# Designs tried in a protein design chat: VH-VL binders against b7kms5. Part 56

Target 1, 80 residues: b7kms5
Amino acid sequence: DTFETVRNTIRIESEVDESLRQLCHEERITKETWLEAAYLYLCEKPEELAQVIQLAQERLSQRKAIADYKRAKTMQERFL
Below, E stands for the ipSAE of ESMFold2; O stands for the ipSAE of OpenDDE; V2 stands for 0.75 times the mean of E and O plus 0.25 times the DockQ between their complexes.

## First folded at step 2 (VH-VL)

Design j8 (framework fv_iratumumab; at its last look DockQ between E and O 0.05; V2 from the best seeds 0.00; counts 0 for: pae E 12.9 > 2, placed apart)
Fold by OpenDDE, look of step 6:
Formats: C-alpha cells, sequence, structure tokens
Structure j8 (fold): chain C 80 residues (1-80), chain A 126 residues (1-126), chain B 107 residues (1-107)
C-alpha cells in the first residue's frame, strides 16, 4: 500500500448504517471509502460542508440527549 | 479539542474543606457527566462522584457524607468540595469527562473517561 | 460495592514480550469494563472499553477479553512506551470502582 490507514471506531445509527451499507453494496464501494470520498468532496464545497456540519451537530445533540437519558434510567435501575 | 483545566488550594489542615474547580474548554458541556477521581500518592484510583449539566449527581458512598459536586453551566465549570479532610484525603485529584457510548435501540451504554484535567495535588497536613 | 482485583500487582517484562494482565470482579459485571493506562505524573488514558473494544488511536497490540467476572488485557508485543501502570474499571454498578493497578516495569 502507498497510503497509511488509521484504525478507529465509527458508530452509525442503525437505519442510516443499513441504508449506507446498501448503497455501498450497490456501488461496489465500502463505507470507509465512501466517507473518505465524501469528506474530500465536501472539502471543495464550503457551502455544502457547512450544511453537513450543521446536520452533524444536530445529530450529535440528539445522541447526547439520548445517552443522558439512558444513563439516568440506568442509574435508577442500578439503585433498585 | 476538549481541554479540562482545574485549580484549587493544594495544602490543607485537618478538618478543613477541600475545594477544587474544573473548567471545560473546546467542547460542549451539556450531554456529558463530569467526574472527580482521586489518587493517593503511589496508590490506585478512587472515583469520587459525578455531575451532569443539569446538576444530577452520583457520589461514592464512601465519601457521600462529606462530598458535594456542583456545576456552573454559565461558565462550563464544575466543582468539588470535600469537608472534614484528614491525611487520608491526601491525593492527586482529577476532573474528567465521562464519555457515554450510546447505542440506538438499547437501554445500555458504555463509558470511559476520555478527557482529564491536569490533576491537583492536595496535601492534608497538620 | 464491586471490588476489582488485578493480577499481578506488578510485573517485569522486556520489549517484545507478550504480557497479560487479569482483572476479576467480585460479582458479574457483564462486559462493562474499561482498561486504562497511566504513566507517571499523567492522567490515565483509556485503552479499551466494553471489555474488548479498542479505543480509537490505541495500537492494535492491545486487546481485551472476558465477560462476567474475569477479564484480561493483553499486549501482544511490548513496546518501550507501554511501560506504565494499568487499571481496570467497572461501570456495571455505582459506585464506579477501579482495580488496584498493575505496574508494568522494564526487566
Amino acid sequence: as target 1 above (80 residues)
Amino acid sequence: QVQLQQWGAGLLKPSETLSLTCAVYGGSFSGYYWSWIRQPPGKGLEWIGEINHGGSTNYNPSLKSRVTISVDTSKNQFSLKLNSVTAADTAVYYCARDYTVEYFGSDTYDLYFDYWGQGSLVTVSS
Amino acid sequence: DIQMTQSPTSLSASVGDRVTITCRASQGISSWLTWYQQKPEKAPKSLIYAASSLQSGVPSRFSGSGSGTDFTLTISSLQPEDFATYYCQQYNSYPLTFGQGTRLEIK
């Protein structure tokens, strides 16, 4: 290989992951190369990048809220 | 990048109150629990307690009667107070962020402390 | 409280060695366990969560296994930067508790 890869963990919402998986399968690409390509594309599209960032921030906020709720619920259960 | 900066008095006499503050920079304060963890010199780690942005707390029962963790959301800060200190409370105190790994469709979660303050040595000596 | 007991408390090894550290919980904690690495004068660094999930950026020579009460951290080929103290930590129940630590020293 002529490039270096970085190992990381990416967790994607199940419905999004499934649809992305299906797309990648149909196009004979991988989620990894899709993400790389998408990022590189967006690097050249500042307006679109800004939109994606905003959407990503919204989704992050939703994840945080869900995580907090689950943690709180778990706390209650663990004290019973 | 997220950074935790902590400060407070490092030298106390027995029966005094330990007071430390941790400020969060470069990231969202909401959506996380924030913990205090201490480590006596040359010893292991002890979880003291945690607080979220809404002020909900969980304390280690071993310290609950003496410990108070509070939050100032306007400053993205949270603080630790430990009353009636003794020599046994001598330790490096860390603030840390609890990263909660969410799983959609599940009520369970994983967690780890991903960002830490630089640590504050608090020495209790008569 | 759930007590976490690590074995050994300390060990000496050489670069290139395969090292295994164990952690035992006083009761079942499923896979709700995190491993940390701590170097002198530094805060701990998370390595593995959920007993076996490698943290982003952590070398693949680190691995974790186990569930229930018995867990292991393995370094397949020890590197110079791996000499440190390692801690397990359970998050099955409050209060959160750590193992007493395993000090990994250079032989």
Scores: ipSAE 0.445, ipTM 0.855, lowest interface PAE 1.0, mean pLDDT 93
Fold by ESMFold2, look of step 6:
Structure j8 (fold): chain C 80 residues (1-80), chain A 126 residues (1-126), chain B 107 residues (1-107)
Amino acid sequence: as target 1 above (80 residues)
Amino acid sequence: QVQLQQWGAGLLKPSETLSLTCAVYGGSFSGYYWSWIRQPPGKGLEWIGEINHGGSTNYNPSLKSRVTISVDTSKNQFSLKLNSVTAADTAVYYCARDYTVEYFGSDTYDLYFDYWGQGSLVTVSS
Amino acid sequence: DIQMTQSPTSLSASVGDRVTITCRASQGISSWLTWYQQKPEKAPKSLIYAASSLQSGVPSRFSGSGSGTDFTLTISSLQPEDFATYYCQQYNSYPLTFGQGTRLEIK
């Protein structure tokens, strides 16, 4: 009769986390409830959801580029 | 350095279940995704799906209803099960390691295949 | 799904020739493309990742370029061991997809 929850672990960039922590503290909410509210709000806003997805895709691409660079350096060091 | 050895399957009849196993040697099993990829004779490659050591999977939507990929971490092995095969499933099946690099989080998308198994020909007759 | 289209489907060339193979994605994939070489009865071997980065141990006559939707694999001076089928593969989005292949033949 209450909300069932799933325990998850996520990783976010420290600058984003700091801003989100400040917001949540000021508003007396948790990161979890913010996430749930943001998603539920966007579900009814197709154009805004698309903009958020585009930004998420850009950030994901940047993370992959950095990860690929690190792997390339590691492999080079292994073969020296 | 890393070596993948695969076995199972051979000749199947329609409606049977394809079953293949891949064992990983000479490297870490954890920290990577492991894929199955198939290639019909004389044709191109099709990614089937992937799994990590914790059992998290991603499947090609075209096959998702028939595919199960499983892992046995105690043996450093992962397996492919494909239900209800037809002649269209005739192919060489490969296991492969997904390239992954950890940065900013656990869900990297650097997914090229840097090590492959030797291939297993599966023929579905009739 | 992102479709990967290679061109040409096959080509004939001589030892010493410069060979160019192209791969076009149906949507932007940034630089998340790998080139593979496959010889008969063998598994594919990765040559270039992230569109332009050579795998360790791959001869420098191989090079890759491109971003977005258009990508090129170049072999600057073809050697006898380079006759094979070449595939591109995108890893920008699920499902992971391959090009249909380019068969590089003698003559």
Scores: ipSAE 0.000, ipTM 0.592, lowest interface PAE 12.9, mean pLDDT 83
Fold by ESMFold2-Fast, scan of step 2:
Structure j8 (fold): chain C 80 residues (1-80), chain A 126 residues (1-126), chain B 107 residues (1-107)
Amino acid sequence: as target 1 above (80 residues)
Amino acid sequence: QVQLQQWGAGLLKPSETLSLTCAVYGGSFSGYYWSWIRQPPGKGLEWIGEINHGGSTNYNPSLKSRVTISVDTSKNQFSLKLNSVTAADTAVYYCARDYTVEYFGSDTYDLYFDYWGQGSLVTVSS
Amino acid sequence: DIQMTQSPTSLSASVGDRVTITCRASQGISSWLTWYQQKPEKAPKSLIYAASSLQSGVPSRFSGSGSGTDFTLTISSLQPEDFATYYCQQYNSYPLTFGQGTRLEIK
């Protein structure tokens, strides 16, 4: 009678988390149910899904660039 | 499916400038550093330097006075120029992607080269 | 520069043998070491990073250990496709440096 669930730990930007938390509080829903609903909705909308994937790819590239910058900086500091 | 393709000069005379280009296909260019690595015949690997999408470079100090790495972000390409070549610069030259491993809740990073070009043999002879 | 020294320089072994290759750094590099395999006329392939983390798709017979200055690559049961040259590489600090290589040959 109940759904099988899995526990996830995810890391998102604080600014995004705060905005989402406020939305969930105002609408009286949870982050879990919002995430499920958003994904299911987008799966029914191929063009909108493609736009979200593009944004996700852009955000991933930015995060990778930041990680690379920090990695290079630490290696430079150890050399000096 | 990421692929690196490289091209450039094969046979050079002493004192000339070595020029190689690497193009990235099938993946994101902007989120990485991209390296040049060489291997003289029958010898080990030597890291030359790296560049990111923004043009930030790190060079091997042993080569820094002769090396320039540049990036063309509109073409997803990066290039190596090595001035004043000698017989000691004879090697197979590889382009490669620097892959940085980031960990949740840590400011420690791991690094390896995950994709490599096919290699370009550069021979310096008179 | 951090010097990476491998031993032995070359090793002859038979299929089924346990093979051990060592790498020593001239200063402490924590676990910031990657192992590569290179076959003739091919670009190197990364096998292990962070001294002991096995790459996806690399057979479980490969393992790495060590920290600080002394590192080991082990092949528990050598297969025909494992005959190659192996390199260690540090990423503690610039410039990135590689060992001189260990050539694994058929006995």
Scores: ipSAE 0.481, ipTM 0.836, lowest interface PAE 2.0, mean pLDDT 91
OpenDDE, second read of step 3: ipSAE 0.024; ipTM 0.726
ESMFold2-Fast, scan of step 5: ipSAE 0.430; ipTM 0.823
ESMFold2 (binder alone), look of step 6: mean pLDDT 90; pTM 0.916

Design j9 (framework fv_iratumumab)
Fold by ESMFold2-Fast, scan of step 2:
Structure j9 (fold): chain C 80 residues (1-80), chain A 126 residues (1-126), chain B 107 residues (1-107)
Amino acid sequence: as target 1 above (80 residues)
Amino acid sequence: QVQLQQWGAGLLKPSETLSLTCAVYGGSFSGYYWSWIRQPPGKGLEWIGEINHGGSTNYNPSLKSRVTISVDTSKNQFSLKLNSVTAADTAVYYCARGRIEYTWDSGDTSYAFDIWGQGSLVTVSS
Amino acid sequence: DIQMTQSPTSLSASVGDRVTITCRASQGISSWLTWYQQKPEKAPKSLIYAASSLQSGVPSRFSGSGSGTDFTLTISSLQPEDFATYYCQQYNSYPLTFGQGTRLEIK
C-alpha cells in the first residue's frame, strides 16, 4: 500500500500559523499529518465537528468584512 | 437563480437625461455592489459606477458630474441617470452584480461581475 | 486611472490550439484582476477572478496567471464555443478599468 497524495496551498492567519508551527516542532510532527489527523478525529466526533464548522464560518465572515473594508479604503484613497 | 432585468431609455436627443432601471430577482440585494457598465458600438467596456444596499456610491471620475445612481431597497432595484447626453453616450448599458469572494487555497480577495442584466441599447442622435 | 492593455488585439487560431492572451496594467494591481468572455450581442461572462481562480461552471481548459502588472489568460485546447472577445479588468483602484479586448477569430 502506498498513500496517494495531493498538493494544496493554504493561507492561514500569521498568529495561527506561528502557534501551529511551534506545536508541530515540539511534538515532532508535520503540518500535513496534523491536518489529516485533526480532520479524521473530528469526522468521528459529530458534535465537535459542528463546533469547528461554526468557528470556521465565523472566521470566514470576519475575513470578508476585513477584505471589504480594505478594498473600500484603498479605492477611496485613490479618489482623494 | 439570481437574475437582473433592466429597462428604460432607448432613443435620446443631445442634452436629454438617460434613465435606466435594474431589478434584482431571486436573491438578496444586501451584501453586494451593484454596477452600471457601458459599451459603445464596436468598442470596449467602461465602468460607470456602483452602489450598495446602504446607498453608498462610487462613480467613474470622467462621468461623476453627470451621473447619479440610486437604490430602492423595497423593490430590489437600482437606477442610473446620466445628464446632458451627447452622441458619445451611445452604447449598450449593462447592470451587473459585483461579488467579493475568498479563494481558500490562495487566501486572495476577489471581485467579479458574476451576474449581468441583458443590456439596454441607448442611442443619442439629433 | 490604471490603464489595462491587452495583447494581441486580435488572434486567429484553430480548434485544439493552445491560446494565450496577455494583459498589462500601467500600475501594480496585485492579483486584483478578472477575465471575461463576451460573445456578439451578449453580456460578458466572468471566467477567472483574483487573476487565477476559475469561476464556478467555467471549463478547466481556461486558466489565469500573473501578479503585479503582467497577466495571462490561457486556453489549453481551443473549442468552437471559445471564439469570442476576451477582456481583463482591474479592481485594485477606482475607477474600475477594462482592457481594450482581444478578439479570438477562426483561422
Scores: ipSAE 0.000, ipTM 0.623, lowest interface PAE 12.8, mean pLDDT 85

Design k1 (framework fv_pozelimab)
Fold by ESMFold2-Fast, scan of step 2:
Structure k1 (fold): chain C 80 residues (1-80), chain A 121 residues (1-121), chain B 107 residues (1-107)
Amino acid sequence: as target 1 above (80 residues)
Amino acid sequence: QVQLQESGPGLVKPSETLSLTCTVSGDSVDSSYWTWIRQPPGKGLEWIGYIYYSGSSNYNPSLKSRATISVDTSKNQFSLKLSSVTAADTAVYYCARTDFYSEGLVPFDYWGQGTLVTVSS
Amino acid sequence: AIQMTQSPSSLSASVGDRVTITCRASQGIRNDLGWYQQKPGKAPKLLIYAASSLQSGVPSRFAGRGSGTDFTLTISSLQPEDFATYYCLQDFNYPWTFGQGTKVEIK
């Protein structure tokens, strides 16, 4: 089909989501079309793509550290 | 790919200490919680306890007085010691990982293949 | 400790059958329930966590439902590789406890 799509549910930081929603509203585009365009653009710019991947790796590492901390607190609280 | 492998003596004498080690590959022991589970032959599964690399641990109350789990980050391993064993401790012992997602736990998402420990004189 | 009771303890089924097994907790555990598959001589394998979340790589014919005290695992169209023993686990309170297991056997 011409518009063969998949449905995804993704979780992002609320502050980032708010900023992205404002951008999409002001520019009259959608989050899904912004994501597609951003990826396609970066695929044509290997140096910029590498920078984005590095930022993504750093953010993933930070999320894992936060999840570890929250996990430990959850385990403590189950018997309180 | 995360892989876990148990190792240790397959035969332990009554009253002695059972010692097992789990070697982790494909993941660092400082990224998740690590668990021991056992299964007596022909019976069901029993959770023993967990450890986090910081030393945080919790144990099944039925085993707490005898069980100790420890972690060695330099070897990417964690271990179980169970003291004062009896025939009732004869079981296949599994090591496993507990991971997490934003709203909770993903318990035992990867398991070792298991190692049979027989307690007999 | 929270007791987990599975029903039935065993069942016989044919390839293509819809199979449902149940797990009951002695007290409310929210959705902190997992399902595991164990084949003879092998380690258990996680199928479902958080009562209804399918683990990556697990076939879509497996589905979990329930909340509180009553939970079900459904296999919509049983395949030859699905003959195994299935265990539920509550991870709500320590000690974490497994059900006694349900053996799914070929007719």
Scores: ipSAE 0.000, ipTM 0.635, lowest interface PAE 13.4, mean pLDDT 87

Design k10 (framework fv_pozelimab)
Fold by ESMFold2-Fast, scan of step 2:
Structure k10 (fold): chain C 80 residues (1-80), chain A 121 residues (1-121), chain B 107 residues (1-107)
Amino acid sequence: as target 1 above (80 residues)
Amino acid sequence: QVQLQESGPGLVKPSETLSLTCTVSGDSVSSSYWTWIRQPPGKGLEWIGYIYYSGSSNYNPSLKSRATISVDTSKNQFSLKLSSVTAADTAVYYCARTDFYSEGWVPFDYWGQGTLVTVSS
Amino acid sequence: AIQMTQSPSSLSASVGDRVTITCRASQGIRNDLGWYQQKPGKAPKLLIYAASSLQSGVPSRFAGRGSGTDFTLTISSLQPEDFATYYCLQDFNYPWTFGQGTKVEIK
């Protein structure tokens, strides 16, 4: 009758983290329980879930573009 | 350095289950996604599926009914079982690592050397 | 499933040549494309991920470009060790799918 849990280390953008931390503080909840609740809520709302997945795909593409730029810059600086 | 090594029988009889194990060194099996890929002689590469230590997995629909991938964290290994094999399952089987950074997937960045499995009577 | 089509299926080239291989996806895959090199009797080796990101230890003569549906791998000055079969892979949607391969042969 206990919750089985796993530990995850997740990297998120600092601006998003700051906003989420403030929300959690004000509402007296944890990041873990907010994540669980948000996912469960969206699983019952297919139209909204699809929109969230689209946003996630867009954000992932942005991160990849930034990483590519940083790699190119590092390569260039090695020869300076 | 991350190293992967396949092991298991090189000969399997038709209708039996093909069973392979991949031993991981230089990395924890709990830190990445682990994949099986196969290549029939003289043909191209086919992705079989992946497993994450939590049990999250996904399989190629062409193999999903017969393929099972599992993880043994205590031995730092993951394994493939492919049931009801036929001659069409004759291939070199590779295990591989897929990593995920904040930027996205880095698929198959390390490979085992491959093991030939022949299905014949 | 997303079909990946490589062109050409084979080509003959000489050391020092500039070689270009193309890969086309049947639908948009963003930049979720990798390139692999396979020498006879050996496991494939990751060359490029995220369409254009060079894997550590891979020579700078290899370059990937493209986004969406059209992608290229270029080898700017072919070396003897580059004669191999090259595969593209999309990692956008499951199942992940490889192209049929492009064999780069000695002329």
Scores: ipSAE 0.000, ipTM 0.611, lowest interface PAE 15.6, mean pLDDT 86

Design k11 (framework fv_pozelimab)
Fold by ESMFold2-Fast, scan of step 2:
Structure k11 (fold): chain C 80 residues (1-80), chain A 121 residues (1-121), chain B 107 residues (1-107)
Amino acid sequence: as target 1 above (80 residues)
Amino acid sequence: QVQLQESGPGLVKPSETLSLTCTVSGDSVSSSYWTWIRQPPGKGLEWIGYIYYSGSSNYNPSLKSRATISVDTSKNQFSLKLSSVTAADTAVYYCARTDFYSEGLVPFDYWGQGTLVTVSS
Amino acid sequence: AIQMTQSPSSLSASVGDRVTITCRASQGIRNDLGWYQQKPGKAPKLLIYAASSLQSGVPSRFAGRGSGTDFTLTISSLQPEDFATYYCLQDFDYPWTFGQGTKVEIK
């Protein structure tokens, strides 16, 4: 009766991380178990899973836009 | 997941225009920067230029007067035109993607298979 | 333009060897350096970007180090599939430039 686990390192927005840390502290759970439970719950709710995937796609697009802006700025500064 | 494929004539006459197209699948041409790179037989790699779907582009100064890169978002393709070619332009031509992340660029993370263009009469 | 010089231009090695390739920029490029592997008749493959960031799917035996002008690519235990030509690339300033390549040959 053992669970095999993998180690992941993920980068999330600081505001989201702070909110999740507060939730985990209040409910006396860990970020790892919350992530597992959230994913498993959503897998049983296809319509809700689709909504979460859409939000994830929107957040990814936003991150790419910010990266694009930073790239353009960096390239402009390199022509010194 | 992402696949790039070059197409165009394998033979071009001196003084004419070399024209190549890269077809992108598994990614939208509007999501990344798209690049052409060439390699003469037995020699090293040379960056030609890049384009973003908005029309923003930059070129190697050695080729800027002859090279034009364009995007066709409706076909999910981008193309290279290189005018006034000579034997020195004989090379394998690659198309490639440059992606980005919050701290910078990920240059040439996916490549096409390459297409040999020979310049001869 | 920024000149990228690789050393050595070629080397002979055996499976299991530790191989180190050096790349030097003619001026400071921060950590804007990538490493690419090319096998005969094939397109190059990205191994490392931002001097030390391993591309997904690339074996952990490949490691990049350096900043500024001096950079190294290390293969900790050479495998049969690692015999190839390796190129560095600076993406700090236009035009982006490659090193001349280092050919890693079977001894």
Scores: ipSAE 0.000, ipTM 0.619, lowest interface PAE 15.5, mean pLDDT 86

Design k12 (framework fv_pozelimab)
Fold by ESMFold2-Fast, scan of step 2:
Structure k12 (fold): chain C 80 residues (1-80), chain A 121 residues (1-121), chain B 107 residues (1-107)
Amino acid sequence: as target 1 above (80 residues)
Amino acid sequence: QVQLQESGPGLVKPSETLSLTCTVSGDSVSSSYWTWIRQPPGKGLEWIGYIYYSGSSNYNPSLKSRATISVDTSKNQFSLKLSSVTAADTAVYYCARTDFYSEGLVPFDYWGQGTLVTVSS
Amino acid sequence: AIQMTQSPSSLSASVGDRVTITCRASQGIRNDLGWYQQKPGKAPKLLIYAASSLQSGVPSRFAGRGSGTDFTLTISSLQPEDFATYYCLQDYNYPWTFGQGTKVEIK
């Protein structure tokens, strides 16, 4: 009868976080409730869900490429 | 799945060179950074050094004068040579991979099973 | 070299307990800290990297926190397979250095 919640730590791009914070402030909601609502809404819309998953895959690929570059640069230096 | 397997002699005489090889499967040895770590029996872990397929390497200063790590891309292997060994070099030797994700550097995300090297006469 | 000190060196706990292990760096290392689990006769296994990022395939009961010099690993509901030695590692500056280890034993 009480909501059971899980604490999650997530890292997102600062520009996206800033934009999401602004939206949440203007609409008087929290990032947690926005995330829950967005996921639940998309689960009922398979075509839209597929498009979001595609965007997520594209963003993940871009992050991996940047991380690989930073890793190589870091390992070439005397620290980290 | 990425797998690493150490191989080499289990016994080395004092003053000789310890030679170990790590065979990599499920990943290209040219795509990641490769590391050797050791653990004396009943003690903690000590980082030895890393290698990148281009020859870029770095070593623990305590071992730099004796340690050499090299890569053989044709065999998908990398190796450790540690010269002038003494009883203090008796340890389980592990090979491991260092990778990178968007959240940062991911050190030692896959390990070999380890191989015990005993230095004695 | 950066010294990593773990506390406690050993602890006894029961299945279902919440266990907290601390790691302290001799200087600031940002969030460049990993946690590893080692069972007797086995190689270490990466649990957490970048202080708080859970490695794929690792149970969610493991959580890392901290930045700078003070870090913790928490196991929220200890399971039988969690009895092991835990090590922290700083990957901020060469040489990369491990803590001395914390042994989690059956009470």
Scores: ipSAE 0.000, ipTM 0.619, lowest interface PAE 14.0, mean pLDDT 86

Design k13 (framework fv_pozelimab)
Fold by ESMFold2-Fast, scan of step 2:
Structure k13 (fold): chain C 80 residues (1-80), chain A 121 residues (1-121), chain B 107 residues (1-107)
Amino acid sequence: as target 1 above (80 residues)
Amino acid sequence: QVQLQESGPGLVKPSETLSLTCTVSGDSVSSSYWTWIRQPPGKGLEWIGYIYYSGSSNYNPSLKSRATISVDTSKNQFSLKLSSVTAADTAVYYCARTDFYSEGLDPFDYWGQGTLVTVSS
Amino acid sequence: AIQMTQSPSSLSASVGDRVTITCRASQGIRNDLGWYQQKPGKAPKLLIYAASSLQSGVPSRFAGRGSGTDFTLTISSLQPEDFATYYCLQDFNYPWTFGQGTKVEIK
């Protein structure tokens, strides 16, 4: 008997992490098992999966734009 | 899974150039920002600089005149060159991944094992 | 450069203890602070970013608090694997600077 697992480190917004951490504590589950369950559930629901992918793409675009702006401002204020 | 591995000579003579390479697996060098950090024996950590695959970089001002970081996308590697070394440059050198998130510059989420470089004649 | 000062430089504790480590910045850095754990002979590991956000895979007994100049890392119930040196890092201003480290030793 052997489960093969991989160890991944992910970074998410602090408010989302706080909410997910509270949910996991209240329901007595782990972030790892919640992520597995959420993904498996969505794989059975193609229309819902598509909606989640769209939200993910939107969030990624927003984070990249903000991060690029902050990087430019930090460099300008401190060294340039 | 993302893995980083440093390589390069463990001994460098004073006044010569220290050259280290970091090999990235499980991620593309074009997907993130890459950094070098060092730690002299028994002392704390010092940030050296970062690079993005496009060539954008920033360096610790104390090392800027001597340090150069570069990316080789064909080999999925990035490298550090530190010129005119002295005994003060003896340290364990780490490569690491960094990211720019919406809340600002994110610190180092994956690190290499580290490689000791001794500057001695 | 922004100076990061950690207190204490070392402490002795027993398994099950609540441990608090402090980090002070020489100027305001908002919440641009991370905490790292380093065991002998190993690379540092990210525990907390943005002052209070727990890195994925890090046990919930680790908690970060603070903003501006004063920050704390708390380990609510110390475990055997937690004996290590802890470093804070400010990523608000270049150059990014680490604190000098706090060594947590078994009593």
Scores: ipSAE 0.000, ipTM 0.591, lowest interface PAE 16.9, mean pLDDT 85

Design k14 (framework fv_pozelimab)
Fold by ESMFold2-Fast, scan of step 2:
Structure k14 (fold): chain C 80 residues (1-80), chain A 121 residues (1-121), chain B 107 residues (1-107)
Amino acid sequence: as target 1 above (80 residues)
Amino acid sequence: QVQLQESGPGLVKPSETLSLTCTVSGDSVSSSYWTWIRQPPGKGLEWIGYIYYSGSSNYNPSLKSRATISVDTSKNQFSLKLSSVTAADTAVYYCARTEFYSEGLVPFDYWGQGTLVTVSS
Amino acid sequence: AIQMTQSPSSLSASVGDRVTITCRASQGIRNDLGWYQQKPGKAPKLLIYAASSLQSGVPSRFAGRGSGTDFTLTISSLQPEDFATYYCLQDFNYPWTFGQGTKVEIK
């Protein structure tokens, strides 16, 4: 009869967060309900879901590359 | 599901070398920075040093002359050797991971369970 | 080496209390500070990194604040599982150094 919820902490790029915050403000919804709706909608559309997964994989790859570079640079600076 | 597990002798004689190994599962030893930390019974935590798989390392100056950390990529392990031990080296030894997330360094996000090493005759 | 001093060294509290622990660095460390929880006989657990970033899986009642030299860890409503020793760590300069620990005990 009732919705049970789970608390999650999600870290996203600042420009994406600002854009999403603006959308949520204009449409009078919350980030959590937007995430739920987006996922549920995409589960009904396998081809679109596959496209989103590919974009997510590309973004993850880019973030890892940047993190590796920053990690090497930060450790070297603190070492030196 | 990253897990770290320490192994090695729990008893070391004074003046000998303490040798510990940390086995990493759920992550590649080549992708993160790996650390040893120790804690004498009833006392606080002391950082020993770190290693990156390329051989880049740094050590607590108080232990620099005696401590060596090394990586074995083929076994997905890293190890600590501490020479010339005394009773002051009696402690629980922990291995831990330091990860760099895109927004900064995340030190010691996963720990082994710890292994007690007693320096005694 | 940067010295990390925690205050108080120990405190007694009851379930439901708001608990605040302070950590002071002997020099500026930006926001390069973490908080760790250690229960007797167990390894420490990361609670907060970068002074205020909550580690995944850590309850929201834990909050970190501060920058530079003065930092605080707050537990907004103490739970039975929170009785432990808490350590701060600066990861700004080598050697990385921990505070001496703050023991949170049952009143």
Scores: ipSAE 0.000, ipTM 0.620, lowest interface PAE 15.4, mean pLDDT 86

